VH-VL binders against Coenzyme F420H(2) oxidase (fprA). Designs and how they scored, part 31

Target 1, 148 residues: Coenzyme F420H(2) oxidase (fprA), of Methanobrevibacter arboriphilus (b1a7s3r263to410)
Amino acid sequence: VTIVYDTMHYSTQKMAHEIAEGIMAEGYDVEMFFLHEDERSEIVKSILDSKAIAIGAPTINDEPYPSIGDLMYYLKGLRFERTGIKRKAVTFGSMGGKGGTPASLGKDLGEYGFDVVDTCEVYYVPDEEENKACFKLGQKLVEEAKKI
Short names: E, the ipSAE of ESMFold2; O, the ipSAE of ESMFold2 at other seeds; V2, 0.75 times the mean of E and O plus 0.25 times the DockQ between their complexes.

## First folded at step 20 (VH-VL; framework fv_ponezumab)

Design w2 (from v5 with heavy chain S54T; at its last look DockQ between E and O 0.80; V2 from the best seeds 0.00; counts 0 for: pae E 2.6 > 2)
Fold by ESMFold2, look of step 20:
Structure w2 (fold): chain C 148 residues (1-148), chain A 119 residues (1-119), chain B 112 residues (1-112)
Amino acid sequence: as target 1 above (148 residues)
Amino acid sequence: QVQLVQSGAEVKKPGASVKVSCKASGYTFTHYYIHWVRQAPGQGLEWMGRINPTSGSTKYAPRLQDRVTMTRDTSTSTVYMELSSLRSEDTAVYYCARIYYWGSGFDYWGQGTTVTVSS
Amino acid sequence: DVVMTQSPLSLPVTLGQPASISCKSSQSLVYSYGNTYLNWFQQRPGQSPRRLIYEVSNLDSGVPDRFSGSGSGTDFTLKISRVEAEDVGVYYCMQGTHRPYTFGQGTRLEIK
């Protein structure tokens, strides 16, 4: 399973870690990528080799070329609906205002050929209950991916 | 209790290679990138590169790119740094270090491994 | 490569007096979302470096509050309000905004 995220401080990173813990609790390995540290080509290769992905970003970034937008644009061009595999996906993120980034990313991934199983969004920094929700999200992603 | 434990001191001749290990414990190994930083005697700190422990992906300082290789073994939670074609100027203490969050510096450091290159 | 310049390079200080270390970067350290990735490390004699401050002014866990950090853009300062004997060592600034990561050349703090 491939997890890709962008984050302002560490809030979305914390969510990614909890999702990863949920996946690993089910006995699966995770490849995690931070968008501004890792190369896009390596991220895309990992996604192509995976049946399940998690994509996260903070919700406050609405610039014309948002930090995750380059990746999403690249994924659009790959036409995953033509591969015959309906890969599973979840989206996640933190917000400081109106929110909505996980839902928007989910909509885009659905158009690109992914089966978006669920989303998770928190205000600012995840609390203990929100951490548990992210952990369960990782477990759910694996459960759905096994149906492929 | 986060701990990074490095392998022991090495003495090498010019032209040889050295491989230093860094074993991580007390945290989920896959969650944090491991970096390597070296310090020549009486000098400051030089960043050498880092490895993504989940994918094995690496980035190296351009000055060292042709001579350094970093690998990891997830089953033992261990990172390795190998420096080849050693020169006397490679004599230094080599540290592994963990980054908690991108850009925020290194929150945990290994104890250091002294590598001495002499004829 | 971003050049990090510290001053002074040697800082003898009377015990109990304040100390101040300057760090200047050759480029702005402000990044996405407004974060400024300027960090400070202390290396006591014979020890590994220890992080003191991350993102300009945030004290790391267990660091005494006599340490403080400030600055913006390209100019940063580490202050010790009252130097103690255990503060002897070399202090480094480090930028985490640009790759490769780069350190200042170090400031050796000694008790007079």
Scores: ipSAE 0.487, ipTM 0.831, lowest interface PAE 2.6, mean pLDDT 87
Fold by ESMFold2 at other seeds, look of step 20:
Structure w2 (fold): chain C 148 residues (1-148), chain A 119 residues (1-119), chain B 112 residues (1-112)
Amino acid sequence: as target 1 above (148 residues)
Amino acid sequence: QVQLVQSGAEVKKPGASVKVSCKASGYTFTHYYIHWVRQAPGQGLEWMGRINPTSGSTKYAPRLQDRVTMTRDTSTSTVYMELSSLRSEDTAVYYCARIYYWGSGFDYWGQGTTVTVSS
Amino acid sequence: DVVMTQSPLSLPVTLGQPASISCKSSQSLVYSYGNTYLNWFQQRPGQSPRRLIYEVSNLDSGVPDRFSGSGSGTDFTLKISRVEAEDVGVYYCMQGTHRPYTFGQGTRLEIK
């Protein structure tokens, strides 16, 4: 399972970590990538080798984070919708206003050929209950990926 | 308690290689990148590179990229740094260090490993 | 590579007096989303470096309140409001905005 995230600060990273813990609790390996640190080609290679992905980005100033758009545009160009296999996906993120980034990313991934299982968005920093929700999201992603 | 424990001191001849280990404990190894920084005697700090522990993906300082290799073993929560074609100028203390999040600097450091290259 | 220039390189200070260390970068350290990744480290004699301050002005846990950081863009300052004996060591600034990460040459603080 491949997790890719972008964040201005640690909130979305913390969500990615909890999702990863949920996946690993089910006995599966995770490759995690931070969009600003890791190379896009490495990220895409990992996605192509995965049955399930998690993509996260925060919403800042009531706008979706613009840097995730480069990855999303690249994924669109790979035309996953033309394969016979619907890879599973979740989206996640933190918000500082009205939010909406996880839903928007999910819509786009669906159009690109992914089966978007769920989304998760938190206000600023996830609290204990929201951490548990992210953990369960990782477990759910694995459960859905086993159905492929 | 987060701890980074490094392997012991090494003495090497020019042209040899050295491999230093860094074992992480007290946190989930896969969640944080590990970096290497070295310090020549009486001098400042030089960043050498980092490894993504989940993928094994690396980035190296351009000055060193032809001679440095970093690897990891997730089963033992250990990162390795290997420096080849050693020169006397590579004599330094080598540190592994963790970054909590991108750009924020190193919140935990190993104890350092002295590598001496002579004769 | 981004060059980080510290001044002074040697800083003798009387106990209880303030100290100030300058760090200048050859390029802006402001990154996407407005964050500025300028960090400060202390290395006491014979020890590994220790982070004091991250992102210009945020004190790390367990760092005394007499330490403070400020600055913007390319010009940054570490201040100690009242120097104590345990502050002896070398202080480094580090930029985390650009790759490779680079450090200043260090400022040796000593009690005179």
Scores: ipSAE 0.510, ipTM 0.834, lowest interface PAE 2.3, mean pLDDT 87
ESMFold2 (binder alone), look of step 20: mean pLDDT 92; pTM 0.928

Design w3 (from v5 with light chain N35K; at its last read DockQ between E and O 0.89; V2 from the best seeds 0.70)
Fold by ESMFold2 at other seeds, fold request of step 23:
Structure w3 (fold): chain C 148 residues (1-148), chain A 119 residues (1-119), chain B 112 residues (1-112)
Amino acid sequence: as target 1 above (148 residues)
Amino acid sequence: QVQLVQSGAEVKKPGASVKVSCKASGYTFTHYYIHWVRQAPGQGLEWMGRINPSSGSTKYAPRLQDRVTMTRDTSTSTVYMELSSLRSEDTAVYYCARIYYWGSGFDYWGQGTTVTVSS
Amino acid sequence: DVVMTQSPLSLPVTLGQPASISCKSSQSLVYSYGKTYLNWFQQRPGQSPRRLIYEVSNLDSGVPDRFSGSGSGTDFTLKISRVEAEDVGVYYCMQGTHRPYTFGQGTRLEIK
């Protein structure tokens, strides 16, 4: 399972870690990438090798951050709908205002050929219950991916 | 508690290679990037590169890119740094270090591994 | 590479007196989200470096409040309000905005 995220502060990173913990609790490995640190070619290679992905980004000025948009544009061009495999996906993120980045990313991924099984969005910093929700989201992602 | 424990001191001849290990404990190994920094005797700090432990992906400082290789073993929570074609100026203490959050410096450091290169 | 220049390189200080270390970068350290990734480390004799301050002004866990950081853009300062004996060592600034990461030359703090 491949997790890709961008983060404005620690919030989205914490969510990514909790999702990863949920996946690992089910006995599966996770490759985790931070969009500003890791190379896009390695991220895309990992996504292509995975049956399940999690994509997260914060909302900035009520819009997705440009770096995630570059990745999404690249994924659009790969035409996942033509593979005959409908990979599972979740989206996540933190917000400081209206939010909506996880839903927007999910809509785009659906159009690109992914089966978006759930989303998770928190206000500023995830609390203890929101951390548990992210953990369970990771478990759900694995559960859905096993059906492929 | 977070710990980074490195392998012991090494003495090498010019032209040889050295491989230093860094074993992580007290946290989920794959969640945080591990970096390597070296310090020549009486000198400052030089960043060498980093590895993403979850994927094995690496980035190296340009001046070392041709000679350094970083790998990891997730089953033992261990990162390795190998420096080849050693020169006397590679004599240094080599540190592994963890970054909690990108760009914000190293929150935990290994104890250091002294590598001495002499003929 | 981004050059980080510290001054002074040697800083003898009387116990209980303030100390100040300057760090200047050859390029702006402002990055995405307006974040500035300038960090400070302390290396006591014979020890590994220890992070004191991250992102200009945030004290790391367990760092005494007599340490403070300030600055913006290319000019940064580490201050110790009252130097204590355990503060002896070398202090480094580090930029995390650009790759490769680069450090200042170090400032050796000694008690007079």
Scores: ipSAE 0.638, ipTM 0.861, lowest interface PAE 1.6, mean pLDDT 88
Fold by ESMFold2, fold request of step 23:
Structure w3 (fold): chain C 148 residues (1-148), chain A 119 residues (1-119), chain B 112 residues (1-112)
Amino acid sequence: as target 1 above (148 residues)
Amino acid sequence: QVQLVQSGAEVKKPGASVKVSCKASGYTFTHYYIHWVRQAPGQGLEWMGRINPSSGSTKYAPRLQDRVTMTRDTSTSTVYMELSSLRSEDTAVYYCARIYYWGSGFDYWGQGTTVTVSS
Amino acid sequence: DVVMTQSPLSLPVTLGQPASISCKSSQSLVYSYGKTYLNWFQQRPGQSPRRLIYEVSNLDSGVPDRFSGSGSGTDFTLKISRVEAEDVGVYYCMQGTHRPYTFGQGTRLEIK
């Protein structure tokens, strides 16, 4: 399973870590990538080798970060619907205002050929219940991926 | 409690290689990048590179890129740094260090490993 | 590479007096998020470095509040309001905005 995220104030990173913990609790490996640190070629290779992905980004002024848009455009061009595998996906993120980034990313991934099984969004920093929800999201992603 | 525990001191001749280990505990190993920083005797700090423990992906300082290799073993929560073609100028204390969040510096450091390169 | 320049390089201080260390970068440390990744480290004699301050002004956990950081853009300052004997060591600034990461030359703080 491949997790890709952007983050501003640790919030989306915390969510990514909790999702990863949920995946690992089910006995599966995770490769995690931060968009500003890791190379796009390595991220895409990991996605192509995976049955399941999680994509996260925070919202800035009620809009997604620009860096995630570059990745999403690239994924659109790869035409995942042609691979014969409908990979499972979740989206996640933090917001400081209206939000909606996880839902928007999920809609786009669905159009790109992914089966988006759920989303998770928090206000500013996840609390303990929101951390638990992210953990469960990771478990759900694995359970859905097993159906492939 | 987060700990980074490094392998012991090494004495090497010029031209040899050294491999230093850094074992992480007290946190989920794959969640945080591990970096290497060295300090020559009486000198300042020099960043050497980093590894993404979840993927094994690496980036190195350009000055060292052709001589340094970093690897990891997720089953033992250990990263390794290997420096080849050693010279006397490579005599230093080598530290592994963890970054909690990109750009915000190293929140935990290993105890350091002294590597001495002498004729 | 971004050059980080510290001043002074040697700082003898009387116990209980303030100390101030300057750090200047060769280019802006402001990132596209508006975040500034300037960090400060302390290395006591015989020890590994430890982080004091991250992102200009945030004190790391367990760091006494007599330490403070300030600055913007290319000019940054670490202050100690009242120097104590345990503050002896070398202080480094580090930029995390650009790669490779680079450190200042270090400022050796000593008690007179």
Scores: ipSAE 0.641, ipTM 0.863, lowest interface PAE 1.5, mean pLDDT 88
ESMFold2, look of step 20: ipSAE 0.598; ipTM 0.856
ESMFold2 (binder alone), look of step 20: mean pLDDT 92; pTM 0.920
ESMFold2 at other seeds, look of step 20: ipSAE 0.543; ipTM 0.840
ESMFold2, look of step 21: ipSAE 0.573; ipTM 0.844
ESMFold2 (binder alone), look of step 21: mean pLDDT 92; pTM 0.920
ESMFold2 at other seeds, look of step 21: ipSAE 0.584; ipTM 0.852
ESMFold2, look of step 22: ipSAE 0.572; ipTM 0.851
ESMFold2 (binder alone), look of step 22: mean pLDDT 92; pTM 0.925
ESMFold2 at other seeds, look of step 22: ipSAE 0.604; ipTM 0.858
ESMFold2, fold request of step 23: ipSAE 0.625, 0.638; ipTM 0.855, 0.860
ESMFold2 (binder alone), fold request of step 23: mean pLDDT 92, 92, 92; pTM 0.923, 0.923, 0.921
ESMFold2 at other seeds, fold request of step 23: ipSAE 0.626, 0.610; ipTM 0.862, 0.858
ESMFold2, last read: ipSAE 0.628, 0.614, 0.575; ipTM 0.865, 0.856, 0.844
ESMFold2 (binder alone), last read: mean pLDDT 92, 92, 92; pTM 0.923, 0.921, 0.926
ESMFold2 at other seeds, last read: ipSAE 0.634, 0.591, 0.599; ipTM 0.862, 0.852, 0.854

Design w4 (from v5 with light chain Y37W; at its last look DockQ between E and O 0.93; V2 from the best seeds 0.00; counts 0 for: pae O 2.3 > 2)
Fold by ESMFold2, look of step 20:
Order: sequence, then structure tokens, then C-alpha cells
Structure w4 (fold): chain C 148 residues (1-148), chain A 119 residues (1-119), chain B 112 residues (1-112)
Amino acid sequence: as target 1 above (148 residues)
Amino acid sequence: QVQLVQSGAEVKKPGASVKVSCKASGYTFTHYYIHWVRQAPGQGLEWMGRINPSSGSTKYAPRLQDRVTMTRDTSTSTVYMELSSLRSEDTAVYYCARIYYWGSGFDYWGQGTTVTVSS
Amino acid sequence: DVVMTQSPLSLPVTLGQPASISCKSSQSLVYSYGNTWLNWFQQRPGQSPRRLIYEVSNLDSGVPDRFSGSGSGTDFTLKISRVEAEDVGVYYCMQGTHRPYTFGQGTRLEIK
């Protein structure tokens, strides 16, 4: 399972960590990538080798950050809908205002050929219950991926 | 309690290689990048590179990229730094360090491993 | 590479008096997300470096509040309001905005 995230404040990173913990609790390996540190070609390679992905980004002025948009544009061009295998996905993120990035990313991933099974968005920093929700999101992603 | 514990001191001849280990504990190993920084005797700090422990992906300082290799073993929560074709100027204390978030510097450091390269 | 220049390189200070260390970068350290990734480290004699301050002005856990950081863009300052005996060591600034990461030359703080 591949987790890719962008973050302005460590909140989205913390969500990615909790999702990863949920996946690993089910006995599956996770490769995590931070968009501003890791090379895009390595990220795409990991996604292509995965049955399930989690994509996260913060919301700024009700829009995703540009770097996540670059990845999404690249994924669009790979035409996952033609593979005959509909990979599972979740989206997540933190917000400081109106929000909506996880839903927007989910819509785009659906158009790109992914089966988006859930989303998760928190205000600023996830609290204990929101951390548990992210953990459960990771478990749900694996549960859905087993159906492939 | 986060700890980074490094392997012991090494004495090497020019042209040899050295492999230093760094064992992490007290946190989820795959969640944080591990970096290597060295300090020659009486000198400042030089960044060598880093590894993403979840994927094994690496990035090295351009001056060292032809001689340095970083690996990790997730089952033992250990990273390794190997420096080949050793020269006398590679004599230094080598530190592993954890980064909490991308640019925020290193919140935890190993105790350091002294590598001495002498003829 | 971004050059980080510290001054002074040697700083003898009387116990209980303030100390100030300057760090200047050859490029702006403001990142596209607005963060300014300037960090300060302390290395006591015979020890590993320890982070004091991250992102210009945020004190790391367990760092006494007599330490403070300030600055913007390319000019930064570490201050100690009242120097104590335990503050002896070498202080480094480090930039995390550009790759490769680079450090200042170090400022050796000594008690007179």
C-alpha cells in the first residue's frame, strides 16, 4: 500500500502516520512518500505496484496545493481505467478554513480509474478521536483492497 | 523515548570501506526520515544524505553520491551508511539523525561513530 | 549550495550576561509554503549536537526560555538572555529550505 501526502503543517503528516498504522496493524507493508522530499518517479512506481493508495493534502483557499495537482495530472495520464483492475483509494487532509480537498481529490481519482472508498478531513491538528478515525481508515482501505 | 544508537568506532586504511549502523527505538521507524551528518576533527557539520525508511529511497549530497550508500532493515529498525574508497579527509565523527518534519532540522541524534582513516 | 555565515565565530561571555549570535544565508530561506526553515543547534563539549530552535523562533522541547530566535529572509539571530555555565559549547545555524542542507561554521561560546 502506497501513501502519498503533501502538508503545510505536520497535521497531514500525522494523519498519514495514523493511516499507515492502521494498514500495518492488518499485516501489510506501507511505502510512505512526502511530495516535497521524495521523487515523483519513485512515487508513481510505488502506486503502479500497489492495489491501494492513500492520498493526502492540506486545503488552501479551498484548493489543493499545486504540487499535489502535478501528481494528480500525471496519474490522469496513466489511464488506470484501462488496466481492468480498479485500485482502491482513500483521500485525507487537514484544513484551516473551508476545506474540501479530500473530496475534490477523491472525485478526481474516481475519474482516473480508482475506487475511492472513503475520505477523512480534520480541522488544523487531529485530536485523539480523529487519529483513531485515520487508523480505521487505513484498516478499511486494506479491507476493501482484499476484494480485488 | 526516542533513541538512535550507533555502532562502535572504526579504524580503516585508505581505499577501504566502512559501514556504520544506526538502530532506532521509541517510535515507528518507518514514519521519519533518517539523515547522516559528519564532523571532521575540529570542524563543522556536513550533511551526507538521507533515507526514507518506509520505501528505502535515498538522496545523497552531490560531493559524496559516488561513494555513499544508505540502506535500512525495517525488521530491526536499523539504517546503515556505507562510505567506500576512504580517504584521510573522511576521518570524522558520523552521526545519524532523525527529522521530524522536512526542513525543521534534526530533533534526535545518535551518539556518533568515530571513523579514523590512516595509512 | 546555500552558504550560512555566522558571526562571531568565538564568543567569550561573562556568566549572567546576554549573548547574541548572528547567522546570514546567501539565499532567502522562505519556502513556497511560507515557512522559513532556519534552525539552531547546540553542541556541548564531547556531545552530539542538540536542536535548540526550529523554524526561526520555536524552542525545542526542554530548551530553557532564556534562548530565543528571530529574523527573516536571510538574517537571523540567536539570543541567550542570561548565559549560564551549561551554555558552553558550539552553536550552529542550519537551513532546511534548500538542498543540500547546510550549516553555519559554528560559534564557540565560552565563559570568561
Scores: ipSAE 0.555, ipTM 0.839, lowest interface PAE 2.0, mean pLDDT 87
Fold by ESMFold2 at other seeds, look of step 20:
Structure w4 (fold): chain C 148 residues (1-148), chain A 119 residues (1-119), chain B 112 residues (1-112)
Amino acid sequence: as target 1 above (148 residues)
Amino acid sequence: QVQLVQSGAEVKKPGASVKVSCKASGYTFTHYYIHWVRQAPGQGLEWMGRINPSSGSTKYAPRLQDRVTMTRDTSTSTVYMELSSLRSEDTAVYYCARIYYWGSGFDYWGQGTTVTVSS
Amino acid sequence: DVVMTQSPLSLPVTLGQPASISCKSSQSLVYSYGNTWLNWFQQRPGQSPRRLIYEVSNLDSGVPDRFSGSGSGTDFTLKISRVEAEDVGVYYCMQGTHRPYTFGQGTRLEIK
């Protein structure tokens, strides 16, 4: 499973970590990538080799950050809808206003050929209950991916 | 508590290689990038590179790119840094260090490994 | 590479007196998200470096509140309001905005 995230503050990173913990609790390996640190070629390769992905980004001024948009544009061009395999996906993120980035990313991924099984969005910093929800989201992603 | 425990001191001849280990404990190994920083005697700190433990991907300082290799073993929560074609100027204390979150600097450091390169 | 310049390089100080260390960068440390990735480290004799301050002004856990950080853009300052004997060591600033990460050359603080 491949997790890719962007973060303005540590909140989205904390969510990514909890999702990863949920995946690893099910006995699966995770490759995690921070968009501003890791190379896009390695991220895309990991996604292509995975049956499931998690994509996260924070929201600023009710819009997704540009860096995640670059990745999404690239994924659109790969035309996953033509592969015959519907990879599973979840989206997640933190917000400081209206939010909606996870839902928007999920809609786009669906158009690109992914089966988006759930989303998770938190206000500002995840609390203990929201951390548990992210953990469970990772578990759910694995359970759905096993159906492929 | 978070700990980064490094391998012991090394004495090497010019032209040889050295491989330093850094074993992580007290946290989920794959969650945080591990960086290597060195310090020549009486001098400041120099960033050498880093590894993403979850994927094994690396990025190195351009000055060292041709001579440094970083690897990791997730089963033992250990990273390795290998520096080849050693020169006397490579005599330094080598540290591994963790970043809590991106940009915030290194919150935990290994104890350091002294590498001495002499004829 | 971004050059980080500290002054003074040697700082003898009387116990109980304030101390101030300057760090200047050759480029702005403000990242596109608005973060300013300027950090401060202390290295006591014979020890590994220890982070004191992250993102300009945030004290790390366990750091006494006599330490403070300030600055913006390219000019930053670390202050100690009342120097204690335990503060002896070398202080480094570090930038995390640009790659490669770079450190200042260090400021050696000594008790007179």
Scores: ipSAE 0.506, ipTM 0.825, lowest interface PAE 2.3, mean pLDDT 86
ESMFold2 (binder alone), look of step 20: mean pLDDT 91; pTM 0.916

Design w5 (from v5 with heavy chain I99L; at its last fold request DockQ between E and O 0.91; V2 from the best seeds 0.68)
Fold by ESMFold2, fold request of step 23:
Structure w5 (fold): chain C 148 residues (1-148), chain A 119 residues (1-119), chain B 112 residues (1-112)
Amino acid sequence: as target 1 above (148 residues)
Amino acid sequence: QVQLVQSGAEVKKPGASVKVSCKASGYTFTHYYIHWVRQAPGQGLEWMGRINPSSGSTKYAPRLQDRVTMTRDTSTSTVYMELSSLRSEDTAVYYCARLYYWGSGFDYWGQGTTVTVSS
Amino acid sequence: DVVMTQSPLSLPVTLGQPASISCKSSQSLVYSYGNTYLNWFQQRPGQSPRRLIYEVSNLDSGVPDRFSGSGSGTDFTLKISRVEAEDVGVYYCMQGTHRPYTFGQGTRLEIK
């Protein structure tokens, strides 16, 4: 499973870590990438080799994923709907305003050929229950991916 | 408690290679990038590169990229840095360090590994 | 590469007196999200470096509040309000905005 995220603060990174813990608790490997640090070509290669992905981004000035748009454009061009596999996806993020970035990313991924099984958005910093929800989201992603 | 424990001191001849290990404990190894920084005797700090432990992907400082290789073993929570074609100017203390958050420096450092390159 | 320039390089200070270290970068350290990734490290004699301050002014855990950081853009300052014997060592600034990461040349703090 491939997790890709952007974050302005530690909150979205914390969510990514909890999702990863949920996946690993089910016995599956995770490759995690931070968009501002890791190379796009490595990220895309990992996605192509995976049956399931999680994509996270913060909301900037109530606008969706400012730093993730380049990746999303690249994924659109790869024509995932033409593969023999409909990969599973979740989206997640932390917000300080109106939010909506996980839902917007999910809509785009669906149009690119992914089966988006859930989204998760928290306000500012995830609390204990929200951390548990992220952990369970990782577990759910694995359960859905097993159906492929 | 977070710890980074490095392998012991090395003495090498010019042209040889050295491989330094850094074993992580007290946290989920794959969650945080590991960086390498070296310090020549009496000199300041030089960033060498980093590895993403979850994927194994690497980035190296441009002046070292032809000679540095970083790898990791997730089963032992260990990162390795190998420097080849050693020269006398590579004599330094080599540190591994954990990056908690991108750009914000290193919150935990290894104890350092002295590498001496002499004929 | 971004050049980080510290001043002074040697800083003898009387015990109990304040100290100030300047760090200047050759490029702005403000990232596209507005964050400024200027960090400070202390290296005590014979020890590994340790982080004192991250992102200009945030004290790392366990760092005494006599340390403070300030600045913006390209000009940054580390201050010690009252120097203690344990503060002897070399202080480095580091920028995390640009790659490769680069450090200042270091400031050696000594008690007179």
Scores: ipSAE 0.603, ipTM 0.857, lowest interface PAE 1.7, mean pLDDT 87
Fold by ESMFold2 at other seeds, fold request of step 23:
Structure w5 (fold): chain C 148 residues (1-148), chain A 119 residues (1-119), chain B 112 residues (1-112)
Amino acid sequence: as target 1 above (148 residues)
Amino acid sequence: QVQLVQSGAEVKKPGASVKVSCKASGYTFTHYYIHWVRQAPGQGLEWMGRINPSSGSTKYAPRLQDRVTMTRDTSTSTVYMELSSLRSEDTAVYYCARLYYWGSGFDYWGQGTTVTVSS
Amino acid sequence: DVVMTQSPLSLPVTLGQPASISCKSSQSLVYSYGNTYLNWFQQRPGQSPRRLIYEVSNLDSGVPDRFSGSGSGTDFTLKISRVEAEDVGVYYCMQGTHRPYTFGQGTRLEIK
């Protein structure tokens, strides 16, 4: 399973870690990528080799950050529906205002050929209940991916 | 109790290679990048590179990229740094360090491994 | 490579008195989100470095509040309000905005 995230603060990274813990609790390996550190070609290769992905970004003014938009544009061009596999996806993020980035990313991924099974969004920093929700989101992602 | 425990001191001749290990414990190994920093005797700190333990991907300092290789073993939570074609200038203490958050420096450091390159 | 310049390189201080270390960067350390990735490390004699401050002014856990950091853009300062005997060591600034990461030359703090 491939997790890709962008973060302005530690919050989205913390969510990514909790989702990864949920996936690993089900016995599966995770490759994690921070968009500003890891190379896009490595990220895309990992996604192509995976049946399940999690994509996260924080929200500014109800829009995703430009850097995540670059990745999303690239994924659109790859036409994942042509692979014959409908990969599972979740989206996640932290917000400092109205929010909505996970839902927007999920809609786009659906159009690109992914089966978006759920989303998770928190206000600023995830609390204990929200950490548990992210953990369970990782478990759900794996459960859905097993159906492929 | 985050710990990074490195392998013991090495004495090498010029032209040889050295491989230093860094075993992580007390946290989920794959969640944080591991970096390597070295310090020549009486000198400051020099960043060497880093590895993403989840994927194995690496980035190296440009002046070392043709001589350094970093690998990891997720089953043992261990990162390795290998430096080849050793020169006397490579005599240093080598540290592994954990990056908690991008750009924010290193919150945990290994104890250091002294590598001495001499005839 | 971004050059990080510290001054002074040697800092003898009377116990209980303040100390101040300057760090200057050859390029702005402000990143695209507005964060400034300037960090400070302390290396006590015979020990590994330890992080004191991250992102200019945030104290790492377990660091006494007599340490503080400030600055912006290219000019940064580490202050110790009242130097104690345990503060002896070498202090490094490090920039995390640009690759490769680079460190200042170090400032050796000693009790006189």
Scores: ipSAE 0.596, ipTM 0.855, lowest interface PAE 1.8, mean pLDDT 87
ESMFold2, look of step 20: ipSAE 0.554; ipTM 0.844
ESMFold2 (binder alone), look of step 20: mean pLDDT 93; pTM 0.939
ESMFold2 at other seeds, look of step 20: ipSAE 0.582; ipTM 0.853
ESMFold2, look of step 21: ipSAE 0.532; ipTM 0.838
ESMFold2 (binder alone), look of step 21: mean pLDDT 94; pTM 0.940
ESMFold2 at other seeds, look of step 21: ipSAE 0.573; ipTM 0.850
ESMFold2, fold request of step 23: ipSAE 0.594, 0.597; ipTM 0.858, 0.856
ESMFold2 (binder alone), fold request of step 23: mean pLDDT 94, 94, 94; pTM 0.938, 0.935, 0.942
ESMFold2 at other seeds, fold request of step 23: ipSAE 0.588, 0.574; ipTM 0.849, 0.848

